# Designs tried in a protein design chat: VH-VL binders against Probable DNA replication complex GINS protein PSF1 (gins1). Part 4

Target 1, 191 residues: Probable DNA replication complex GINS protein PSF1 (gins1), of Dictyostelium discoideum (Social amoeba) (q54hr6)
Amino acid sequence: MFTKTAIELIKELRGTDSIPHYNDTSIKATIDEMIALYEDLIKTITEHKEQKKEPFYLQHAITFHNSINRDKRCILAYLNERLNRIKEYRWSSGQSLLPDQLKERLSQNEIQFFSEYDKILTEYNSKVGLDLTIDPQPPKELYIEVRVIKELGEVVLNSGCTVNLNLNTTHFLKRSDITNLVKNGSLEHII

## First folded at step 6 (VH-VL; framework fv_namilumab)

Design m33 (from e1 with heavy chain L99M)
Fold by ESMFold2-Fast, scan of step 6:
Structure m33 (fold): chain C 191 residues (1-191), chain A 123 residues (1-123), chain B 107 residues (1-107)
Amino acid sequence: as target 1 above (191 residues)
Amino acid sequence: QVQLVQSGAEVKKPGASVKVSCKAFGYTFTGYYMHWVRQAPGQGLEWVGWIYPNSGGTKYAQKFQGRVTMTRDTSISTAYMELSRLRSDDTAVYYCARMGDSYRSSGFYFDYWGQGTMVTVSS
Amino acid sequence: DIQMTQSPSSVSASVGDRVTIACRASQSISNYLNWYQQRPGKAPQLLIYAASSLQSGVPSRFSGSGSGTDFTLTINSLQPEDFATYYCQQYYSTPYTFGGGTKLEIK
């Protein structure tokens, strides 16, 4: 079972596209409770380890362990979701700039994470000559006007369309489909 | 359902102070930053500052530092902006505005505005 | 402070026209720019946030584009209710700053 505080952390993130203020109060309260439970568990085990077993001892130990692990998973889920939202913020912005409003909402560790994540992305993109966080406009397909200077007859294009390239005719075709024909002198580009 | 309701118009003499209120309805008051923006007659918009109602933390534009104070009362979901040592060039409509946000678009924006409070400073 | 410059300061147009308003930042602000519409005697209303995201309830004829320093607001097929003043606003750093405004008036 999660503590009330741990449950509230997850509830804060559900149903919102916000990055809310880092909930240090609730995180600290949950951690403090987990530490207290852990210390009580260790104390109980240490003091009664070699005493005569009572029927419910193992059941209580298992219950404590499960409760601590659930609280831990809840905190990790909260923190991981926040980091995922920070990463998505960086991807949508496309640049290394961290706005002042974000700094106000993030923990110091989250600010450092943003900086490190940004550094990795910008260094990688610099090395490959491409910014992966910027949605590039699709390349506009270029069409050019050409004149047939060497009879080619019926030619099938990459699209599967057939065109008749008869001597002295002019055509408006995709540049990529006819680059080799222009280079070998079969077609003349009309500028 | 979300609504910001501001106090009524004020007329003040130079050197006086004015306190404008902004009462929030239809959302969790402590969950959103409240900003103040002013507009002199016939002029553009000018940012004054913000308050985060949960903590009471504030930030002001340098131009107003030392003259403006932003506060809130969470029991009545109301934010206040007090401007002191008023000058004639402080004559403006003062707006409160809620800041929303979206991580999916890296956005922070004023999604709801109060109706505005006209503050006139004249002798 | 980051200075925001809008052009033109005013534009005259007719219903059905396509109108373009430009906004320039004095330094790079990524996509951290919003557009607001202010009708005479009313509070501003959010149109576009994060340079290109349409606010819920805003007609699809409004669109925003740009990044870094140069931004554009476009209104396709202008309607009578669109005659208002438009402001860009950066939120990269405090103090938040607005453009000088563009008044859209009937031709």
Scores: ipSAE 0.572, ipTM 0.778, lowest interface PAE 1.3, mean pLDDT 84

Design m34 (from e1 with heavy chain L99F)
Fold by ESMFold2-Fast, scan of step 6:
Structure m34 (fold): chain C 191 residues (1-191), chain A 123 residues (1-123), chain B 107 residues (1-107)
Amino acid sequence: as target 1 above (191 residues)
Amino acid sequence: QVQLVQSGAEVKKPGASVKVSCKAFGYTFTGYYMHWVRQAPGQGLEWVGWIYPNSGGTKYAQKFQGRVTMTRDTSISTAYMELSRLRSDDTAVYYCARFGDSYRSSGFYFDYWGQGTMVTVSS
Amino acid sequence: DIQMTQSPSSVSASVGDRVTIACRASQSISNYLNWYQQRPGKAPQLLIYAASSLQSGVPSRFSGSGSGTDFTLTINSLQPEDFATYYCQQYYSTPYTFGGGTKLEIK
């Protein structure tokens, strides 16, 4: 159940050219999960500190570390993808003003990021005597549609986010997260 | 193929309520805002409000606040607009429209419209 | 609320003519303006978004220009199917507002 919240963040970005509503609820839930994992670890080592069964407790610490890092990477992947879409919007629009619809979808930090990014572009354009936003750059991150050929179950992607890859299901995932699974024949790219 | 299919024409008495439906086909219903726009006979377009199907969140034009309610049923990909306390000047064709957007083109627009539902309010 | 004013309210033209329709916003809306075409008895159809971007499938004879408060829709070499009503729409702030419409009539 705990890994479910983190993957919901990435699912919202798949298959759309939109900047969806900032998912404050899922981010908070993922952070709460990380806190719960940490508190569980502290409780476990505190209750068993005298047993000195090192291999067991070392593995427990490693498992916790991996779980926290997975959740952290999912949040960062979500936030970075949103920031990339915001940057592309600024390049595409060439405008410093955000419409109400977009302002309602962005977090306060994202609004501030847009403002700072806009300022940097405006200052750079002024210094070089041209407008770099006339021809917007193409998107740098590519998502592809895949079908699961070999049952994989719950899989941790390169970004650290988990996904359930059940036989014959289709998914829209970032190419860099699944390159090895496509190459080894576990996933089929749908063209 | 993206398509929005609305319910049939309605004739109501002043003071009654009307509920118009808009069923979405060919796309992920929860991924797009659904707006409602009306047009009185021989007149221009007037924005009524929107609903975001994923959350059920709504926003209404101030003119309709207190009289309009927008809802949705995600299990059947259908949006609803209910207008109460009907007046003769509420006579109009009511459209649902999908609000598309792209960060790649910076556009926000009504890319697909329902066929319209004629609501006639007369005694 | 942002008021959108279109001019003219109607224009008579012949096939092959160049037609321009103006739209003015009561306050600056940057380039957050769309143009729609409505044929008699049908729902509106998107022509141009973000003031100057042509929607896929729309003929190249349609073009949009402007920024801030003043916008123009141009139809080069009018075709028979272009006789319709045209609306501008701002999406800078809610409530979204439309112009009063410009009816394009055959001369």
Scores: ipSAE 0.534, ipTM 0.776, lowest interface PAE 1.5, mean pLDDT 84

Design m35 (from e1 with heavy chain L99E)
Fold by ESMFold2-Fast, scan of step 6:
Structure m35 (fold): chain C 191 residues (1-191), chain A 123 residues (1-123), chain B 107 residues (1-107)
Amino acid sequence: as target 1 above (191 residues)
Amino acid sequence: QVQLVQSGAEVKKPGASVKVSCKAFGYTFTGYYMHWVRQAPGQGLEWVGWIYPNSGGTKYAQKFQGRVTMTRDTSISTAYMELSRLRSDDTAVYYCAREGDSYRSSGFYFDYWGQGTMVTVSS
Amino acid sequence: DIQMTQSPSSVSASVGDRVTIACRASQSISNYLNWYQQRPGKAPQLLIYAASSLQSGVPSRFSGSGSGTDFTLTINSLQPEDFATYYCQQYYSTPYTFGGGTKLEIK
């Protein structure tokens, strides 16, 4: 049936993190099937109109209405989910330009949507003085002044820097690099 | 399980053509782009091009335009790369690789690779 | 074409060391960068995609960072199986381009 063809569109997206190639063929096929259903309804009415059986026409009208509505819902769900994934892509990339491989997968209308969404987002960010698409950077690492109270010698920090932590020397180091050394009493925070 | 299995090693003379195959297992072949990447002995990786098996559409690096042809046979889930007018500097391991993607992190990446096909061009 | 430059070309390290490999793009590529590991005689394997996303099955000692033009791959506490060549790759624009590779060798 008509609804079966349409539901295959949303199944492409279910359970995947992909933006698959735009399925123009299946969308057009679903629309063609809806047209065929309409033509069948008109033919049925035309061939049997002289019988003037209102319940007969009502039954076919209800079937047509329900089938078209299910197909519309599936197509809209497919298109809306794709647009949502395109929006998430824009947020995660922070970039106004699409990579070539993504351009290959999007319909012309989806490329236009991306451009317009990017423009709106950029304009909003400029008004508030923020860039909401740039992931929050980790809080700037706090640098603290420490004194060595227990001889440690040459130590390689998490940052990859090597320091000589000799007794009574003072250093200005990232808190995250030396948290354990302060906790175990090897380094003293100078306030 | 996803697997890409390539054809065996080839030895060719300069001016000849070589056709390498890559058979896909464990996924819907037409749903993913297939890329070709080569690596000359002791050198780095070089992208050759891609084919989209659903449509047969292709894109080649400009360096190979006019010498490379990528095709596929969907009935046997196999992609092919043919390189013509071979030169000694075409000696390389040729890999096929599937392109995975993620909209959540803006990713397009080669998640599965074939084992590679050594193509040696010598007189 | 976008040029990808890796530094250093080779690095010597010992098991248990922390190693950082750098990759620079000739123009801004946002986060459109992948990292691959290639062991001798083997096909490359994906480690990191989209600059910082760890591929499923890859050990957590691997991490990626950076955006725009400057990127780094970090390996915490090297294991014997990590001695390999590492490549960065941009997918912002075709042709896709790889860095020259960084060979990680035993000290």
Scores: ipSAE 0.558, ipTM 0.792, lowest interface PAE 1.5, mean pLDDT 84

Design m38 (from e1 with heavy chain G100S)
Fold by ESMFold2-Fast, scan of step 6:
Structure m38 (fold): chain C 191 residues (1-191), chain A 123 residues (1-123), chain B 107 residues (1-107)
Amino acid sequence: as target 1 above (191 residues)
Amino acid sequence: QVQLVQSGAEVKKPGASVKVSCKAFGYTFTGYYMHWVRQAPGQGLEWVGWIYPNSGGTKYAQKFQGRVTMTRDTSISTAYMELSRLRSDDTAVYYCARLSDSYRSSGFYFDYWGQGTMVTVSS
Amino acid sequence: DIQMTQSPSSVSASVGDRVTIACRASQSISNYLNWYQQRPGKAPQLLIYAASSLQSGVPSRFSGSGSGTDFTLTINSLQPEDFATYYCQQYYSTPYTFGGGTKLEIK
């Protein structure tokens, strides 16, 4: 029971390099569909328990569950892409202050995210004595934020740098140094 | 390849309405905000408002609120600006302009402009 | 509304000259400023965005500088095609506002 509404969210972003107005209408429509699918799933499970029609009802329940997960993935993909664009804007602009035209396009959560991301960048730049975002050139190496999911302790990276990867700590590291650790589930990429 | 083509010159009497069109070529029409800017003869540029073709959402400068209406037809990639209750001081060249606002750059700017539509309001 | 003031209103110069045009905002707009060139009977054309970024295809003799309230457009070694009117434009706050323009005339 997958609808085109969720797909339209992604299509909008593919058609533009901007950060367009938050598509509250389509997001709400997709969430409403997920609620309807969930209610249908509960009804199907309840009827199965009352009626011994095992193979028929099981297949129906699986189909509804898969449809809900598809809608969920579409919303998360849309929101994640917007957050990635907001991060890139902060790098490109070098500014902590959003112009009115961009502020009016962001959701409340996205404005909060920008504020928190700006704080992290500002704190990091203060420690190294540089404003990395004032430079219009993109970074030579892509750095990503990661959270340690499995205790690794002291690890020597390909660069020769040694880091202490303790459970639940967060780090800002070169993607190339930690690709295998992210892939195997030891580190979680923070968007 | 990217081009904005506007409708021809109009002559109107005070109190009339005028509707100017702007047809987009060479890009995804719904992916870009379309702005309208006017220029009275021998004067500077004045921002009128914008429309976002994907949703039909609009924003107008306070000075024009209640007199201007911006619409679009996505099937023919055309934006429209209608100005009502025309006054002599509305005589101007009206431009449509595409807003380029990439998250990869620090800029929000008008990269392509229509050729302009002269609207003359005379008694 | 943010007021944009350009100076001078007109300037006379010769081919090969260096010309500087100033633009002042009534309040701080960070680097949210664009510069446009308009030739007689033509639509405006973007030269500089975000105060100092040169638009693709625009000759390198054009440069922009400034931040906050005071901005400048500089043309090094004027060419005949540069005799036009120049406008600054802020995009920090709505409504978008333009300077009054600076007409560059042949001396």
Scores: ipSAE 0.596, ipTM 0.798, lowest interface PAE 1.3, mean pLDDT 85

Design m39 (from e1 with heavy chain D101E)
Fold by ESMFold2-Fast, scan of step 6:
Structure m39 (fold): chain C 191 residues (1-191), chain A 123 residues (1-123), chain B 107 residues (1-107)
Amino acid sequence: as target 1 above (191 residues)
Amino acid sequence: QVQLVQSGAEVKKPGASVKVSCKAFGYTFTGYYMHWVRQAPGQGLEWVGWIYPNSGGTKYAQKFQGRVTMTRDTSISTAYMELSRLRSDDTAVYYCARLGESYRSSGFYFDYWGQGTMVTVSS
Amino acid sequence: DIQMTQSPSSVSASVGDRVTIACRASQSISNYLNWYQQRPGKAPQLLIYAASSLQSGVPSRFSGSGSGTDFTLTINSLQPEDFATYYCQQYYSTPYTFGGGTKLEIK
């Protein structure tokens, strides 16, 4: 089922809420095992092709498929969880710069991902801004139905909620979170 | 209870080397970076470098490159800092310090310090 | 290297006073700044991390503020045990660097 190295990746993530050091060694080992499993399958098929043992070949194909898919899931789960923790760091800390101590723990691709994610959040905040004409008295809480007129993608609202504002989709959102998006024509209020 | 206990004071002649130890108690030694900071008499704090006990990876300040070596022994939860080719201006109290972290607040900080080891270099 | 400059280098104050210590970085370091207190003959002790976060067990009279290049440590209603040397420290970039220190003396 799982390789020893794939299990180690899962255990590492479960053992901490922080961003652990990028486990290049275990990732490479897992990939190498997937390659070895594939090569073994090809060898098995090639060596027994002449005998036409269909049940044997099918069994090996199914076993390989299940094994490699588990390794794939482990690697993808590991990488995806790390990216989620990087996004969480950006969101919770509010920082656009990564300190060297955190960079030491990330892969080059993860550092690049942080930069790109930060750029998206910074551009969104710049466009939405603080509306200085808004009445300082807190308004009565109100949610409104809106339709997305311009593609905005994944957006983090002022309330801390993340929403996917894809073209022509409708959403029921807190008015104060989206006032500027309605005013600038990105969202249309549905009466 | 977290505690860092350092080795005793050393008196060395110029050109000698010194090896200071820092034994960790009360936490998982391999889970935290260990930094070294020195302070010359009447002066401020100066960062020397760090070691990550889990891997043995190190990083040193450029001015100490080639003269400092940081190591650790995970079996006894002890970190070491060796400084070679000692000069009189290396006279200082040397501290080990644990790097704590708080990701929610973007914090990396020295939350626990050793008591310090006085290294005196004189002829 | 990022240079950290503290002002003043020393300040004389009385118990009950409000004291402010400034720290300036030679380049932007976001909020990656810590404050430490050092009593004579003792190791430094963490007071504030990430510019404004109070360390557990540190009295609420201590507060930090600032971002980018300019930072401030404030002690409200100074107590006798607060007479010590204070250091700021950046952790944005290696090498980690400290300010020159501010000695808080009894007036």
Scores: ipSAE 0.553, ipTM 0.802, lowest interface PAE 1.4, mean pLDDT 84

Design m4 (from e1 with heavy chain G31A)
Fold by ESMFold2-Fast, scan of step 6:
Structure m4 (fold): chain C 191 residues (1-191), chain A 123 residues (1-123), chain B 107 residues (1-107)
Amino acid sequence: as target 1 above (191 residues)
Amino acid sequence: QVQLVQSGAEVKKPGASVKVSCKAFGYTFTAYYMHWVRQAPGQGLEWVGWIYPNSGGTKYAQKFQGRVTMTRDTSISTAYMELSRLRSDDTAVYYCARLGDSYRSSGFYFDYWGQGTMVTVSS
Amino acid sequence: DIQMTQSPSSVSASVGDRVTIACRASQSISNYLNWYQQRPGKAPQLLIYAASSLQSGVPSRFSGSGSGTDFTLTINSLQPEDFATYYCQQYYSTPYTFGGGTKLEIK
């Protein structure tokens, strides 16, 4: 019962590789629970202020204290785990801009955190003259339509692609894969 | 386990409205965005919009803005897409698709699709 | 809107061949690109997400590469079940957009 809502925040993150939608509702509910627990604690202290010893008073105070601290730890763990996932996202994407779908899932503070983390990575990479998060973009390839003028049969292209180039057949292939075959007259470019 | 089941084929006249349903099984319905994608006969895929079932928030492609309405009923884990003022060029298979994601690879992707609902608009 | 262009529109190949399909975005989309396979009369199926990540259950003969504007889907050693239409899709910006499709057909 106590801290159940806070525990659910942590459980939401377990076993998933998602950055789930920021759980405003559960965070607010947990904070409201903490406020209610605090108000009950103050009421208990006030009502039993004049009593010398009440056996159940100490246990009640300990229970409130433990519940409040547990709720606080759960919220902090939830928020910290989300920030760690945002860092990993930035590292894996290599992108300084967030896609629209991720913006829908993050709080404003998390969007700001992403921007700051990105700035740190970008400034470091600029200073050392490299980008640690982005692989080189592959070169653009032109595709052309060709007709087989000389029987070639099964051919392994430069890209490793295997095709059957039978006499008079038409194919749409990467120019780089077939440059030599066009040059030697085995394939004819169709306009 | 995870399955999206759509309503059956519809035949409508121009100017009518159609409402397609998509019932979710095997996962927490409110935790995932539901997108709608259509495909006209012999054509490619076209994105229509999304609904986030937890909040009911929606976003539609500009082409369909004012004609499409996406809703959901969380009590039966069902999403709906209603398209009004139908034209013959709205003839297509309409798919619902769940948006999955992974922070480890920065991915957002349609990991499960409904079987599709054929909507035919003819006089 | 971001325009997605696929090439070729169709390609003829035989079982055992290695095939590459290209996809070009009208502006940089980083690695925010997915690949789907659609068999006739069926819903699309996710193959690759985030340009190069293989979806669970998809055979290792499928691979994706690229970033920015130019992307490639490669099928190593074609199998009979691979003859289908393939689509790329960007998720960088709303609206989500798909390529025109590449039909892989038996030679």
Scores: ipSAE 0.597, ipTM 0.791, lowest interface PAE 1.2, mean pLDDT 85

Design m40 (from e1 with heavy chain S102A)
Fold by ESMFold2-Fast, scan of step 6:
Parts: sequence; structure tokens; C-alpha cells
Structure m40 (fold): chain C 191 residues (1-191), chain A 123 residues (1-123), chain B 107 residues (1-107)
Amino acid sequence: as target 1 above (191 residues)
Amino acid sequence: QVQLVQSGAEVKKPGASVKVSCKAFGYTFTGYYMHWVRQAPGQGLEWVGWIYPNSGGTKYAQKFQGRVTMTRDTSISTAYMELSRLRSDDTAVYYCARLGDAYRSSGFYFDYWGQGTMVTVSS
Amino acid sequence: DIQMTQSPSSVSASVGDRVTIACRASQSISNYLNWYQQRPGKAPQLLIYAASSLQSGVPSRFSGSGSGTDFTLTINSLQPEDFATYYCQQYYSTPYTFGGGTKLEIK
């Protein structure tokens, strides 16, 4: 197991196309680090406020400031990326309801954000008489009936589909998957 | 190539416990929820629960609460389902299944399944 | 729990036929429904997710439609490999629940 830092929050998001479980533990740890850094800065100021400022005092203040800003930027980047994924989910789904599996992954604030974002989209769509988040069906890919003229055996198509193209068998396949096989004479288009 | 490989068939007496394993290959084990689904002979599919391998968090169907325990070992990319106090009506094929859930696709679906483990409970 | 009811329980058809299978939820589940195909002795295989989205690698003769409580799986030109049992599954609320299955048999 590895203790997660502010940097690991971003790494977690980059490693997945999912909306992962809200990382409350690492966020709280990062905030606690920011508080500790701030308290150290205040202590340094309090102990040296009446003394001549030395170069190392200024150096410590700069270090504290930069560390706090780093942590702040990491948390904001993490939260903003999650909100962007939630917005894309709403656009992709076209639905106002969240499934339990997703609700369990979101923070309460993220659930509220989804609700408010959905309201905005729903209200706008009702005013224009269209639902802009309904997934348009892509144009149906043309399927054609073909006969196998040359034994090809098991073939993996561009779609990832595997078919057994045995001599003299007939198949109903997506034209784009077999254009080259029809062109080279391995498959014959049945009109 | 993504693949889930389950342990072999088990025969148990009523009251015993069974532990089924599911080893994952070809993907980041900790990045996906693992669900368990069972199917009694000649019957339909019944959801048992899930484990999130990254944290070890679990959720079980209320029917199995108190009898089922799901665990995992991240060092060998293996998930386990243990069912205790077995009854004859627990006789079923038990499947592990990976939950696919890309946010751009908006779906939650079982994209890869183990081959199934037959658990027979008889006296 | 949300109950999923499939109809018919079995259907006999010939290669080239158009077959439709219905699935009804006991309460509204939006579009949070998947369809799976199970061949004898094999694990289920995903066909359609989110009611109407075709899984990569699945032939386009399979299509899904519906929202709320009523859903349909359609096979437009039945092929020999399509004779199997089909299950709908909701993922709107826990526990996930499956329909009773529809067995597609050769006439």
C-alpha cells in the first residue's frame, strides 16, 4: 500500500477513464499538510517579528508559500477534473438520475453539483424544445451480405469482432470491416 | 488480453463454508470493481455483491449479509468470495465479473466474466 | 428491490427471422439497463449497455430500445450463433437485478 499525497490524487485520475471513488483521505491529508505549513509560517513570523530579518527567514517564508500553493493547485486540479468528468457523464447519459454505483463514488457536493448542472441543462432544453444531451444515433453502418471465395479462417475485424470466413460460407458483415477483403477478391458481395 | 480465471468446482455439506477465487489478468486489478453473480442450475442470474480492490471496500446484497465475505490480494491480483453456513439452495455456478464504467460511455456493465465455479451443497 | 420481468420465457425462431424480447422493471430505472447473451455452459456476454448502446464487437443486428420501465432487445436477422438465453439487468439501484431470461430456440 502507498500513502497518497496531493500529487497522487492527480496520478489516480490520469490512470483511469472512470470516475473513481472520492479520495477524502488524501484530500484531508493534503489540507492537514497545508494547515501545518501555515502554522509553521505563523510561528516563524511570531518568533522573529522583532528581530532583524535574516536571509534564511525570507527563504523559509518563500518555501512555505510555494508549498501551500502547490498543494492548493493539486486539490483544485483534482476537484475540477472530477467535475468535468461528471459534466461529460451527464452529456453522454442524457439522464437526470444517477445510478447507485456512481452515487457511492461521488462526494455530497458532487451529487449536488450534478443536480444543479442537470437543472440548467433541462431548463435550457425545455425552452428551446429540444434535448441537446440525447445521444444522437450515429449513422447505421452499412451491412452487406458476402460469400467467402478464398478460405480465410478466423479473422479479427477492425471492430474487434472475430469471424470464421470458411470457403463458400455466407455472412452479413459491416462493409467497412471487409472493404479490403472484397476488393482483393477474398469475399464476394451478394447483391 | 483481459481474462478472469476462477478456482475449481467445490462440493460442500450444509453448514460448511466455501471460498471461491478469481484471478485477474491483462488490466490494472485495483482500477475496477469486481462483482460476484451466481446462477442456480436451470435458473437465472442473481447478484451477490462487489469489492473495490483498491480500497478493499465491499457491498453485499441484503440476502447474503452476514454470510458472505469478499476480500482481495492485490499482490496476486486475486479476488475472493467466501460464503458461510451453506444451504442446499446455495448450489449454483458463481461468477466473478469486472465492472466496466468509462465516464464517456455513461454505462456500468459487466464487460468481462470469469468462467464460473460450480458450488454444490448436498448432504 | 427492483424486479425485472422478461417476456417471453422462450421463443422458437428460424435463421433470418426478426426476434424481439421484452423486459419490464417494477419501477422507473431511466436508461440504466444492460442486455447479456448466455450460451449453454458459458458465462454471460455483454451485448448492450445503457438500454441502447451497442457494445464494441457486437453485431449491429442487435439493438436495444426503451426507457423508464419498458425495454426491448431486437435481433433483426437471426444467425445460428444467436440461439442462446438473453438476460436484461438493471443497474439503477442496489441490489443489481436480472430478468428471468428468454431462451431463444431453433424451430
Scores: ipSAE 0.557, ipTM 0.784, lowest interface PAE 1.5, mean pLDDT 84

Design m41 (from e1 with heavy chain S102T)
Fold by ESMFold2-Fast, scan of step 6:
Structure m41 (fold): chain C 191 residues (1-191), chain A 123 residues (1-123), chain B 107 residues (1-107)
Amino acid sequence: as target 1 above (191 residues)
Amino acid sequence: QVQLVQSGAEVKKPGASVKVSCKAFGYTFTGYYMHWVRQAPGQGLEWVGWIYPNSGGTKYAQKFQGRVTMTRDTSISTAYMELSRLRSDDTAVYYCARLGDTYRSSGFYFDYWGQGTMVTVSS
Amino acid sequence: DIQMTQSPSSVSASVGDRVTIACRASQSISNYLNWYQQRPGKAPQLLIYAASSLQSGVPSRFSGSGSGTDFTLTINSLQPEDFATYYCQQYYSTPYTFGGGTKLEIK
């Protein structure tokens, strides 16, 4: 079911130009199923400990690992695509205010993301003296979302900005500042 | 391809109830909010409320709270609006309308409308 | 509730004229405004959304502008089929509210 649930998240987005309701039910169901599968694996290993079925254990571990990683990628792709649509919405609207209809569709984290993205655009516009949303075009990956996979601490980017890259934190950073960190596996691009 | 087809005209006495239907064709019914808007003869448009067919969740304008009930039947892609305790000033054409949206243009808009159902309340 | 005021209530024009219709919101609604056209005996039809975005299939002679509280719909070179009633509508805040309408009449 979890593989089907994860795929359905992607299918939901592929079929529409909307920002649909945050699919909390499917995300939670997928995570719960992954946890249940892990518990089943541990139980199976524990019950067969003295029988030492090495091919059995290895095969189950490989199957579990592949299934979990595939579902993780699907969930991350879903979340990242929603954030990309929220960014494009901000560029298109040129406004810092969310209409009630959109607020109802977003998760709390997505509402927070909108606020932070809006602040970035507003600050940059102020410094440059230009409204970046006058002739809106979707951002061509000038800034990307990344998750810190390896603790890096304080890092000075090529732009001169200092950022704290703590393990498992998510950041929206200029692609050119972090290309090498993504390539060496320290940061993961959220797609 | 996309079409909203409403039930026929109704004539009711004050105090009665009326139930208008709106059947959706040509799109995934559960993927879009369905709104209801009315228009009294010779007057402007007035928003009544919405239903989200996927969950059955509803929201009504304060003026109609307690008198209006919106429901849907996903098996036949049909939305319903029932208005009770009818008054003469409820005489209007009632429209169902699909709420379209696009992140590319930051829009939320009524892209498809039913043909309208005339509800006449007279003694 | 956000109140939407349209002006004028009616306007008389001839084919080929340029017509401008105004819509004012009682508070700032950003660009969250739509324009609809309603021909006699018909359901409304979407013309413009997000203040200035032209709906697919709508003739380019229609254009919208404005933000905040003041908005305009412009019809460049009026055609016979354009004689109808026009409504603005805000979608910033619930409840959704419409302007009173502007009836475009042949001179």
Scores: ipSAE 0.579, ipTM 0.794, lowest interface PAE 1.3, mean pLDDT 84

